# VH-VL binders against q9h9l3: the designs that were tried, part 199

Target 1, 176 residues: q9h9l3
Amino acid sequence: PRKMVAIDCEMVGTGPKGHVSSLARCSIVNYNGDVLYDEYILPPCHIVDYRTRWSGIRKQHMVNATPFKIARGQILKILTGKIVVGHAIHNDFKALQYFHPKSLTRDTSHIPPLNRKADCPENATMSLKHLTKKLLNRDIQVGKSGHSSVEDAQATMELYKLVEVEWEEHLARNPP
Below, E stands for the ipSAE of ESMFold2; O stands for the ipSAE of OpenDDE; V2 stands for 0.75 times the mean of E and O plus 0.25 times the DockQ between their complexes.

## First folded at step 10 (VH-VL)

Design P41 (framework fv_unasnemab)
Fold by ESMFold2-Fast, scan of step 10:
Structure P41 (fold): chain C 176 residues (1-176), chain A 122 residues (1-122), chain B 107 residues (1-107)
Amino acid sequence: as target 1 above (176 residues)
Amino acid sequence: EVQLVESGGGLVQPGRSLRLSCTASGFSFSDHYMDWVRQAPGKGLEWVAEIRNKFNSYTTYYAESVKGRFTISRDDSKSIVYLQMNSLRTEDTALYYCARDLFDSGYYFDYWGKGTTVTVSS
Amino acid sequence: DIQMTQSPSSVSASVGDRVTITCRASQGISSYLNWYQQKPGKAPKLLIYDASSLQSGVPSRFSGSGSGTDFTLTISSLQPEDFASYFCQQANSFPRTFGGGTKVEME
């Protein structure tokens, strides 16, 4: 396999009225879905809103969480030089305060062939949950206790693998 | 500087037990899968067992020739991986290597110890 | 189990020669194939992983190619330190299996 990983991050609200999204969990999986990294991360700023319904983060998870500075170093060491797959991945990179080259970035929320396979409009931004149900016949992000970033990263990698050959060929002909 | 140091080998009679240890240093041991690979005198390499990391539930895998007799385990606090060998046979005679399994770009053994010799004979 | 057939079992070569070693899997293994070098009395050393990726610190005269079932390790210009045994290994499925080895010896 290519040097390729999939990432999914969970963010909590910090800053005035919880408007700032700060990294609170990151999961990274390899091409086969094995977990390379999965840690709760302690933001350097006071958490105003845990956004638990979506993030799955609770105060208890912060007790032994890895400080942001240390977690960021660990994560970047894994991502550097690899093709990184994610869903709406710009949000993850923003939370990591990290620039990843566009040529090595794959965003499953903006891959027209993937939408086509799911019988969705090619130019629409479809949720990870919808694409996973349509193409993998699997329910993710179920319940009210928040999402599993491991589950999301694994689903994201599997979705990308469905269009990998076609999309890599497209990118070779149409470099970003 | 990555180091893997195997110990616990020796001469044992058939049917006996032996426990091998591999002490790791110079890297984040708890993040890696760890494997045992053996080599009989003058022969090629044979994979024996793998133990995955905590992120992957410490899942274990074994070669059919050792399944039910050997148990791989690890102690992340001490950076040690073990191979408990029960019901030893003369065919288990080999140099036993500990290897680090790096799985971020495929699965491969990027560092090996020097090995510990196990001789099963009467 | 996936059987790995390696050829030749031995080859005699001189410094400066191009040496080619092949490895065939009994089933498709994608690119999950690694190559190791072993010198007498020493532990194996990783040369190539994921069929074609050169391990850090390994000289560029070593290269790997192939996918699926047929794989090749090439040494473009043999050096004195390259006289050793070479093993392929598949990592596609359990159990992990190695080829029988190829001994590269001085002519």
Scores: ipSAE 0.587, ipTM 0.832, lowest interface PAE 1.7, mean pLDDT 92

Design P42 (framework fv_unasnemab)
Fold by ESMFold2-Fast, scan of step 10:
Structure P42 (fold): chain C 176 residues (1-176), chain A 122 residues (1-122), chain B 107 residues (1-107)
Amino acid sequence: as target 1 above (176 residues)
Amino acid sequence: EVQLVESGGGLVQPGRSLRLSCTASGFTFRDHYMDWVRQAPGKGLEWVAEIRNKFNSYTTYYAESVKGRFTISRDDSKSIVYLQMNSLRTEDTALYYCARDLFDSGYYFDYWGKGTTVTVSS
Amino acid sequence: DIQMTQSPSSVSASVGDRVTITCRASQGISSYLNWYQQKPGKAPKLLIYDASSLQSGVPSRFSGSGSGTDFTLTISSLQPEDFASYFCQQANSFPRTFGGGTKVEME
């Protein structure tokens, strides 16, 4: 296969009232779902809200976590020059303070053929949980202990692979 | 420069044991899968074993011919991968290469050591 | 186990010749096929990965093609430094398996 990876990040709340989303975990998997990167990341700002219900992050995970600047360098080295798949991936890139070329970005929340395959309106924004249940018959983000970014990245890659041939052909004819 | 240096080979009697080491330098060792590949005198290449990285739980895989006799392990703090070879047979006689795997998201041996020779004979 | 059948086992060629080596997998391996070059007394060197991707630093006269079960390595214009053995390797499943090798020797 092509040089293609899938990414999912977990964010915690920093800044006033925890309203700023700061990177606190990043998982990257290759085309087959093998984990290339999975680290807890220490934000440069004080954590006000761990958002544990969704992020799965607790104070214990920040002990010996990789500092943001170092983690960012490691992550960008993996992403550079590759097709990067994600779900609502703009949020991940924003947390990484990173620009990835649109021509190499694939967002499973904005792929009309994928929605069509799931019997959803082509232009609707569907959650990763919904698409994964509908198309892969798998429940992700289960329980109240938070999401697994590894599980989410793996599901995202599998979803993209369902429409890869059709979507890559579309993008070749309609470059972003 | 990426370097892989194998050591620990030698002449050994059937049924005995040897431990091979491969010392890595010039790259982030802990991020890579590491493999052992052997080559019998005048023959082709035979994959022996793989150990995955920490992110993939240090999972190990073995060729059927060595399963139960060989154990692959690694020490990320020293950048060393090991191959413990027990119950050696004459058929294990070969040059043993250490190889780096899982680079740039793919599965291929982009760097190899020069090998260490293992001779199993009476 | 996936068996890799490589042909020919040897070929005699002259500088400037086009050389073609084939590998056949006993079951589908998608594009998880790599090609290595080995010179006498030396460790193998990666030439092509994922069936058709040229490794950095490898001359463009080397090319790979194929998917599924049938794969080809082509050397478009053989150079003196290309006289060596060539091996294919599948990376689809465990155990990893190599082809038997092809020796490209001077005519």
Scores: ipSAE 0.619, ipTM 0.851, lowest interface PAE 1.6, mean pLDDT 92

Design P43 (framework fv_unasnemab; at its last look DockQ between E and O 0.03; V2 from the best seeds 0.00; counts 0 for: pae O 12.0 > 2, placed apart)
Fold by OpenDDE, look of step 12:
Structure P43 (fold): chain C 176 residues (1-176), chain A 122 residues (1-122), chain B 107 residues (1-107)
Amino acid sequence: as target 1 above (176 residues)
Amino acid sequence: EVQLVESGGGLVQPGRSLRLSCTASGFTFKDHYMDWVRQAPGKGLEWVAEIRNKFNSYTTYYAESVKGRFTISRDDSKSIVYLQMNSLRTEDTALYYCARDLFDSGYYFDYWGKGTTVTVSS
Amino acid sequence: DIQMTQSPSSVSASVGDRVTITCRASQGISSYLNWYQQKPGKAPKLLIYDASSLQSGVPSRFSGSGSGTDFTLTISSLQPEDFASYFCQQANSFPRTFGGGTKVEME
């Protein structure tokens, strides 16, 4: 059996109008929720919008942040060969400028059995916050400090574990 | 274009029954929860009932003020949500709105009908 | 039941004014708080969902903040079309409950 990890990234806005989402923090946890990676990351371009309200990223976090190229290498080393679980994970991969094999990717925002368990339409896209509250009876992304990527990654893994057996069987029968 | 059209309102005496309908169009009806919200004349909004769908079964929720008297139901094949109102009281007099319940990051009513008026008077 | 206490019940303001409306929940509702606008003779309109998310098509002068029990709707610069009633609504638990409303009137 392949090792499984969950990933969550926080992005800041770069580019002329801050519309480019650039990686500013990445957290990776193992199957048990233990933190394997958690680093602030320095984008290659000037940060125009920290998006602190959502990202939790502040200017002081960038002082000793890991340069993007270095961080990307570290992260890819962790992800390679593993099943990667995330929520709306395409955004994380986009920010990382990396695309994990689809057969080894699990996106909790697109797992019908998970939505079913949460009494949501199977084809709806639900937020991590909502699913976590509904299925784990836990509040995440609360307060004014922004998101915690570690907390989000842990929640994502726990959500996936609720449907892991069923979903893995489904995927085995219906490979992407 | 999303549209919700309520009907069935009218003037009735206390103790009587009335059935409201809300016809939905412009979206996949079965993929959404539906709610009724009412507003008494010159008053605020009061949530009445919600119906959820799951595997061709339905879960319903009611305000305490209407529990046991009102029944919310839906016909997904016709894109209609109903509100059967029995044992009507004068305090049930209100404009009744049908609302689509969306649940992206939480539950909220993003579309409302124009409402149908229910008047309960002796 | 969760009681939603909205304040003020009414406010007189002029075009260009900053208007703040508050909503307090009797218990923690996380961010499951929505704001609606209602004009006379019209159905309510969603403005803000999940405490701070702006509904599509709503002007940026509207903003929502808060979590837990205390929430705020802010109109940064009141426009003529903003004179209306505003309602908060919690979606944390059943029964769903609304605030008493706030009427924003012309001074």
Scores: ipSAE 0.005, ipTM 0.581, lowest interface PAE 12.0, mean pLDDT 92
Fold by ESMFold2, look of step 12:
Structure P43 (fold): chain C 176 residues (1-176), chain A 122 residues (1-122), chain B 107 residues (1-107)
Amino acid sequence: as target 1 above (176 residues)
Amino acid sequence: EVQLVESGGGLVQPGRSLRLSCTASGFTFKDHYMDWVRQAPGKGLEWVAEIRNKFNSYTTYYAESVKGRFTISRDDSKSIVYLQMNSLRTEDTALYYCARDLFDSGYYFDYWGKGTTVTVSS
Amino acid sequence: DIQMTQSPSSVSASVGDRVTITCRASQGISSYLNWYQQKPGKAPKLLIYDASSLQSGVPSRFSGSGSGTDFTLTISSLQPEDFASYFCQQANSFPRTFGGGTKVEME
C-alpha cells in the first residue's frame, strides 16, 4: 500500500502591496498524525506583510528560518511517491512551486462524501475550520494568534480518514 | 553504516536498579523514534518502551508490565537512548535490544543492536 | 492490547520448499504488520513492512500479504540461510505486540 501524508502551509505577503503569497511555514504529518516536518521558512523575496492574524507568522520566526530553496528540497523529498492530503491543496503546491501527480493528491475541500457527512452541499467548498468543528467536534484556528499548521495538517488527515475507504474506491473506478 | 550498541546489562538482585544505554551512529539520530524490545531466554519478543523525536515532543510510551518502573530517555547531542530500570523483578530477565523506529506510517524496527543481557536473580 | 497469533509454531522443511507462515490479529490492524527474521544468538532482522513491502536488501523469495486481521509470510523457495525463527509485529496501536514466533528448521 502507498504511504499517505498530510500537509499544511502558512503564507506571508511578498511582492507589490504584499499580494503575492509566499511560503513561511510548512508542516507535514503521517497517517497517525506524527509530525514528519515542521519548519518556518524564509521566502526568497522581501516580506511585505506577515499576515500574522491568519498565518501566525511573526518577524521573530524568520530569524532562524530555513531558506526557501533548502526547505523546498526537504519537503519535496518527503512528498515524492506519496499520497498527499491537504485542504485547498492547490495553494500549498503553488507556494511550493511544485506539481504533485493528481492521482496521488487528495483535497478535503473538494470531496463530496465528506461534505455529505457534514450535512453540507456536496459540491460546496467548505473551510477546514467548519469541517473540523462539524465532523470532529473540535475547534481549530482558535484565537487571534493565527493558524497552527501542525494542528491544521493533523485535522486534515483525520477528516480524510472519515471518507478514505469510500473515496479511494471511487478514485480507483474514476482515475483523474 | 547504521550501528546501535547497547550497554549496562548485568546480574542484579530483585528490587534493585540498572540503567541501559544505546549508542547510535551512522544516521540522523535526532529525527528517529527509538525503542527498547526484550527477549526472555527461550521466549519471544516483547516491546518495552518508545521515545519519540523533538518534533513529537519526546513523548514516551511503555508496556504495561514496566509502566511506573522504567523510564526511557534520550540525549540527541550524544546520540544515546537510555532505559532506567527501577524495582527490577525476576520476570525482567531478558536480552534487551535497542531498535530504530521508522515512524513514516509503519512504525517498524529497521535496525536492531546486538542487545545487552539483564539477569534478575536472588 | 492487540494479540498476535502466529501459526504454526514450527515447520520442518527442506531446501527448495515453499514455506508459509500465518499471523492473525485479535482486531483489525489495516496493513500495519511487519515481519522479522531471527537466527539463534542474533538480533532480529526486518524482512517485510506494511504487510507486503520488501525491506531493502531482502531477497525477492520473501513476500508478505494480507490486510485487516489475517496475514501471511511466504518463502517461495527455501534456502539454507532461511532456517530461522520468524516473528510478526503489529504497528497499529500501543502497545506494539509480536506474534509468538515460527521456527523454520531443516528436516
Scores: ipSAE 0.097, ipTM 0.692, lowest interface PAE 6.1, mean pLDDT 91
Fold by ESMFold2-Fast, scan of step 10:
Structure P43 (fold): chain C 176 residues (1-176), chain A 122 residues (1-122), chain B 107 residues (1-107)
Amino acid sequence: as target 1 above (176 residues)
Amino acid sequence: EVQLVESGGGLVQPGRSLRLSCTASGFTFKDHYMDWVRQAPGKGLEWVAEIRNKFNSYTTYYAESVKGRFTISRDDSKSIVYLQMNSLRTEDTALYYCARDLFDSGYYFDYWGKGTTVTVSS
Amino acid sequence: DIQMTQSPSSVSASVGDRVTITCRASQGISSYLNWYQQKPGKAPKLLIYDASSLQSGVPSRFSGSGSGTDFTLTISSLQPEDFASYFCQQANSFPRTFGGGTKVEME
């Protein structure tokens, strides 16, 4: 099936002491890694902590950023009815304030065959960086100026494709 | 509603140049790949060129028969895609269609313009 | 270049008939195959994308199947408005290539 996209979001800190994670960037790629969507997103609440080391978000990115309500509508239009692949994807869906059906969700942080191929314990939660290095021999999230959500979404799709046939068969036998 | 309107076709002599334009409306043009497809009189369809969106670095692709002679480009601020055709040959004679290229589930042309006619003759 | 071979080149059929058109790729193209309908004097119209996905607004009598190298477009019960030319197109690699077309004519 090609009705499959991969998503990665960047969050900034809002609310008391910047402890609330609010959506500030979203990237979505197709099955082959082509970029369908990549926008900076303006949270409805005051940004307390840009979390720049991880998010890559700076004040300059917020100047022309798409307001959350509009961005959410654009993103959901792309995701609806598709298999959505992500890494620790529950965090992305939470930031989007969105429920995606479990039957159409694929989380590369919780796919036992993927951990097996990486010589990692099946029940361990491995980082995207580690799995990508082990299985794709590629370094992502390099440096200290923040992550690229495009790069992360592309890596996530490629990782899923390594186990797609096996995992789709498993899900057909064991519906979530 | 989605609309694609081609213009710029006409009668030209071999070796000359022509620029086609395709004006888009009714959708977020900047997010889409755009293609040119041609059809010689009474013949089938032939893909000519593609230009990708800004997120994919405006990458361009061409059919071998037009490489080095044709250039596809776009202006997202005006919602226009162009096809600059240089060193025209009689075999370039065709109706030229502009097409919107969706790439969320495979790659496919979901909307086409009516086309603009290019006739290369002495 | 990937060559797309359509068969038949033409078929004569009556309203209510089941019509099958086949398309063969010279190399594997996974499911990156689309089907278009073209009526005389008009632009092509998308019917099926990604081998088997029905485009919005296209009647359910149209269906697509296949993967790899062999693909089929089926019209389960031909209607008067279905007399037209049909083209397959691969989108697996560049250059993108179309089949030679199949003309569905009234018997």
Scores: ipSAE 0.743, ipTM 0.884, lowest interface PAE 0.9, mean pLDDT 93
ESMFold2 (binder alone), look of step 12: mean pLDDT 93; pTM 0.943

Design P44 (framework fv_unasnemab; at its last look DockQ between E and O 0.02; V2 from the best seeds 0.00; counts 0 for: pae O 14.9 > 2, placed apart)
Fold by ESMFold2, look of step 12:
Order: C-alpha cells, then sequence, then structure tokens
Structure P44 (fold): chain C 176 residues (1-176), chain A 122 residues (1-122), chain B 107 residues (1-107)
C-alpha cells in the first residue's frame, strides 16, 4: 500500500579545505521514473570546492538555488510516509540532516540478490555505475561534466525493480 | 482543502475557439500533473490532455481526437491550468473537468473540479 | 490506444447485494488500473487506484483486484449511496482510456 520514490543527491565541499560534504542538488523520482523534485540547493555554509568533475555543480547553478532550509522542508514533505530507494542512501540522508525509518528505506548498494544478479560478491558495496551497466546495459555518469542526480535516481529505481518482489518478501520475513 | 474551479465554457459555433481555465488551491500546484477529462451529455468519460510539472519539463500529452487542435498549458505562479480549444467541432460538446493527477505510482485522478460546459453548435 | 472493455453496461441490484464489475484491457497494463464512482450531476470520485489500493475515505465494502488485462471491482454489500455509475481507467500508456461505464441501479 506504500508509495515508493528514489532519491539521489550531489554534494559540494564546505568547511576546512572543502572536506565537508554539503547538499547542492537533490532529485527525487517516482516508481515510473517521473521527476517529482529536482533543485539546485544553496548550502548554508561557504562553498570551498564545487567538486564539479563529480557533482556537476558550477557557480552559476548556485545563483538561483533554493536555500538549504527551504529545500529540506520541500524534500522531507515528499519523502514522508514513503518507501525511499537510494544508492548508498546513508550519504544522502546525512547531507539532508535527516533519518528515514529503516523499515521504509531501500539501499541498492546493500541488497545481496542485486549483487548476485550482477555476478558481484554479495557482501560488496558496488557502485551505481557498475550495477547499471551490468544489469540494465546502460552507461550513466558519462564524461567529465559530473553526475546527473536525475539520471542516477532513475537508474536506482530501475535496479530496485529487478529485485523488488524478492527483497520485499525478504524484508517482510526479516523486519529491519 | 483541495479545490479545482473550471471556467470559460460556453456556446460557440463550429470552427471557432474557446479557452478553458482551471484555478487550483489548497495544495502545492507546482508539484502535480494536471489533466482535462470530458464527458458528453449522457456519455462516458474521455481523457483529453495532460500537462506535467516543471521537473518533467512541462511535457504535454493529448488524446488523438484533439491532437493538433487543443493545447494544454499552465501558469505555476497563478496556479492555473488552461485548455486552448481551436477548430471546435460538434463532437467536442461536453462537460470539461479539470483533474489533479497524482505523480506517485499509479497515475490516478484523486480530485476533480465540478466542470465547465462547452456546447458547439450552429 | 488501449481499449478498456467494461462489463456489464448496467446492473439492477438491491441493497445488500454483492455487485461485481469487470474491466478488460486490450493489452497488458500491469496494475495501472483505477476505478471511479460518478453520481448523476456530480464529478467522478476515485475509489480504487493501482488495481487494488483503496482511496482514503472510501468504505471497505469496495475492493479491487486483478492485474495484466483482467480487473474486477466488487461491492460486497450494496448500500443506498452506491447506486451510481462506475468507470475503470488505465494509466499504463497514453492516451489514458476509460471503460464505457457500468450503471448500478435499484431493482
Amino acid sequence: as target 1 above (176 residues)
Amino acid sequence: EVQLVESGGGLVQPGRSLRLSCTASGFTFTDHYMDWVRQAPGKGLEWVAEIRNKFNSYTTYYAESVKGRFTISRDDSKSIVYLQMNSLRTEDTALYYCARDLFDSGYYFDYWGKGTTVTVSS
Amino acid sequence: DIQMTQSPSSVSASVGDRVTITCRASQGISSYLNWYQQKPGKAPKLLIYDASSLQSGVPSRFSGSGSGTDFTLTISSLQPEDFASYFCQQANSFPRTFGGGTKVEME
């Protein structure tokens, strides 16, 4: 009966030497891959390192970016009461300064049946790019212009669908 | 409280144009897809058009019967969805509903307006 | 276009009866099937979405089932307020299409 969404975030460097990761973009898609949310987000701290090669974030994206506090409120409203799918999703929740209930969280980096389908060790943490290439025959995160959080969220949802029936049954037998 | 209020209906001659409006309130309009659905007198329901939200590039879709003649659009700052109806035909005569489309899984119309009547006759 | 064939076109029933309405899609639509109720002079009201999920505020006597091409709406014990027309609608593909409707009327 619960609705399902997938989330992905891009981070920039803040704090001393730009070593702190702060949210600068968030994308949320529904079960069918339609985009529910996609905004550039202005961190509350000074940006030291845009990390553009990986984040795709540039200074011009920050000009009209939504302030973090406002964006967080918008994002949490969408996530409330839903099953949330992500890849290494702990990093996304950390950047949001938020913790979603474990029973409603699905992390494609920690699903043994998904790794098995990709002929990867069940206990390994595999990259989204690797799983997407192996299981969907699709290249994501191509080039040097950085990741697209929309593309990544869509891929994450498609990967979860490959194991959804099996994994939901597993979780019903083994409540987190 | 969610409300959808349609307006702009009326009596027009075949070949003429009419513009419908639907004013939305009580929810975050910019998050939702919006649809038009029509019902001819004493007949069933016919989906007409859908416009998606900003995050999905405002993509539009149309029933074959209206494609090329009708244009759906939206103004997020005013929370209004429009249906521009050109080259009207007598078979376009119907009560036109504005519907909120949930973009969660399932794609269903959870709130409907009361409709506005369009009559196309000589 | 995906044609939705709804059956029967009408049914005469009494309060307390079990009413079953069927809807068949011309192609597979997974579970992307919704049911609406419409009373005379009123806008449609969502009853069931995603084949079997009950919309908030809808009485539990309404239920939906099915997947693929064959779907069913069941009213387990008809109440006076349930005399209305019922429509199925697929959301798997564009254009969105409705069944022809079923009028549930007092016997």
Scores: ipSAE 0.006, ipTM 0.605, lowest interface PAE 9.1, mean pLDDT 90
Fold by OpenDDE, look of step 12:
Structure P44 (fold): chain C 176 residues (1-176), chain A 122 residues (1-122), chain B 107 residues (1-107)
Amino acid sequence: as target 1 above (176 residues)
Amino acid sequence: EVQLVESGGGLVQPGRSLRLSCTASGFTFTDHYMDWVRQAPGKGLEWVAEIRNKFNSYTTYYAESVKGRFTISRDDSKSIVYLQMNSLRTEDTALYYCARDLFDSGYYFDYWGKGTTVTVSS
Amino acid sequence: DIQMTQSPSSVSASVGDRVTITCRASQGISSYLNWYQQKPGKAPKLLIYDASSLQSGVPSRFSGSGSGTDFTLTISSLQPEDFASYFCQQANSFPRTFGGGTKVEME
């Protein structure tokens, strides 16, 4: 059985209008929620919008941030060969400029049994915050300091564990 | 035409048991959750229990007032949902409705049976 | 448990009147709120689901609004066949719970 990790990334806005989402923090946790990686990352381009209210990223965090190319290498080394769990994970992979094999990817924003368990429409896209509250009775992403990618990654893993058995069986019968 | 037909109601003494049945027709039974809702004479509606399909198994939910005494089940091959009621109390006296639960964009009861009357009296 | 407080418990109205019924949840239920109509001796009938979606076959004079904790059922112009009891029901969590009901009576 392959090892499983959960990932969550925070992005800032770069480009002329700050519309480009660039990786600024990445957190990876193992199956037990232990932090394997958590680093601030320096985008290759000038940051126009820190998106602090969401990302939690401030200018001071970029002072000693890991350059993107270095960080990407570190992250890919961790992810390679593993089942990667995330929420709306396509955004994380896009920011990383890396695409994990679909067969080894688990997106908690697109797992019908998880939504059903949370008493949500199966085909709806629910937020991590909502699912975490409904299923884990836990509040995440609270306050004005922005998101914690470690907290979000841990929550994502815990959510997946709730449906892991049935979903893995489903995927085995219906490979992507 | 969607139809839900309840049966099994009657007069029983406290402490006794009764089994209600709801026969469904006119739709794909396995595509829907099924619920029981009751209404005491002259009173409002009270949700009793729900049974959901989950792959090859079922998940059940109960109102606190009936938990441990009532059991909801279903026979998908016969399109029937059951409500086994044990240790009946006078406060269980009500008209019991079977309801089809639709969950495509929320959870709501779009079809109801005519109900079956349960009277618990000494 | 989520408590559903429905008001008023009864309302007297005339044909053509605008009737408004309110349902308040003790906690946030998003849009998972349904409205049912029940006539004497009959089973409940679904009117509105997901707070504001009109059930097929229900007249357009019925409408629902609200999200979170406060919800409203509106009958824009009351018709003779609308004299009945109305119930709200939350589907956000278990146990499912109904409001106490509102009886719409002829003035």
Scores: ipSAE 0.000, ipTM 0.572, lowest interface PAE 14.9, mean pLDDT 92
Fold by ESMFold2-Fast, scan of step 10:
Structure P44 (fold): chain C 176 residues (1-176), chain A 122 residues (1-122), chain B 107 residues (1-107)
Amino acid sequence: as target 1 above (176 residues)
Amino acid sequence: EVQLVESGGGLVQPGRSLRLSCTASGFTFTDHYMDWVRQAPGKGLEWVAEIRNKFNSYTTYYAESVKGRFTISRDDSKSIVYLQMNSLRTEDTALYYCARDLFDSGYYFDYWGKGTTVTVSS
Amino acid sequence: DIQMTQSPSSVSASVGDRVTITCRASQGISSYLNWYQQKPGKAPKLLIYDASSLQSGVPSRFSGSGSGTDFTLTISSLQPEDFASYFCQQANSFPRTFGGGTKVEME
C-alpha cells in the first residue's frame, strides 16, 4: 500500500439559520481500515443545528471535544504528503479550511469506473450508502441516530480499493 | 523528545514470572500501537506482542511461542505498556525492546527503547 | 507464518561501494515491508518503511524497492557509519516476522 488514508467528517450547522457547515467530528483510517484519528471537534462558532439525524452529533459530544484549531493541526499532520480518499471530499477540506493537492486527492463520488461497476451512470454523483450497498453488499448509515464517520471512512477506503489499480493508471496517464 | 524506557528485566528461574514495563514520553501515547520485540544473545529479532490503541479497541496479538504465557497490556493514564511473562523458559532469554508502532503508511516501528535483559536460567 | 528470507547473511564492502540486500517473503505481503539498521550494543533504527518510504533523518543514500514477495535495500555509496546489521520485517499479517539479518562489514 501507498501512503493512503481515507477521511470522513461530520458537520454541524453554524451561522445564520445553521446554513454554514462547521467541522464537529473527523475520522481517518489507514489502508486496512484501522482508525488513525477519531475525535469530536468543537467549532469556534455557536452551533445552531446539530444535524443529528446525519452527523450523529449531540450537545454531550461537545463537552470534551477538541478545539477546532488543535484538531485541525492534528488532522493536517496525518494528511500531509498522503493520498487522501473521501466521498464528496471537497466538503471535508472546506470544513477543515485546508487545501490538499489535487494530485493526491481521490473522490469516490467522482470516479467513473466505480459508478460503472455499480451499474450507475459514469458521470452521476452517487451516495456513499448506495455504492457501498451495491458493491460491498453492506448497509451503512442505518437508523436515525446519525452516521458513524469511522464506518463511512472505512467503506470509502474499501470502495476505492475496488478500482485503485485502474484509477491510479488512469491518473498517471492523465494527471489532474 | 520521544523516549521509551524499559524496566523489569532480570535473572529468573524456569517456570517463574516477570513483568516488564515500558514508560513512554514525548508523544501522545494514547494514539499509538505498542509492541514488544526480543533479541536472544547474538541472534536476530523476534516480534513478541502488540497492543492496539483505544480507537482500535485495545486489541492484542501474540507470537505463537508466547501465546497463553505472555500478556501485553497498557495504562494510557501513565503512558506505560506492560509485558507480563508467565511460565518462563530458557528460550525466552533475550533483550526485550519496547517499540512504538506507527500505522499511517503500512505498519512500522519508528522508535525503540534500549531494551531490558531477561535471563531465564537454573 | 510468513517466512522472511534475507540474503546475503554477510557482505564485506569498502567505503564508497554500492551495497544491495535482498529480502524474500514466503507469501505476498504487498508493500508491508520495513528495513531496520542495528549497530552493536544498540537498539534497531528504522530506515525504510512501506517498502520504499525513507524515514525522516535517514540519509538519501538508503533506498528501498519491491512489492509482493521480492524486496531490496540499497546503499548507493557506503559510508563508515553504515557498517552494521540490517533486518527486513513484514507487517502484512500476524505474527510480524523479521529476516535473519545481513551484516555489512569492512573488507
Scores: ipSAE 0.729, ipTM 0.880, lowest interface PAE 1.0, mean pLDDT 93
ESMFold2 (binder alone), look of step 12: mean pLDDT 93; pTM 0.943

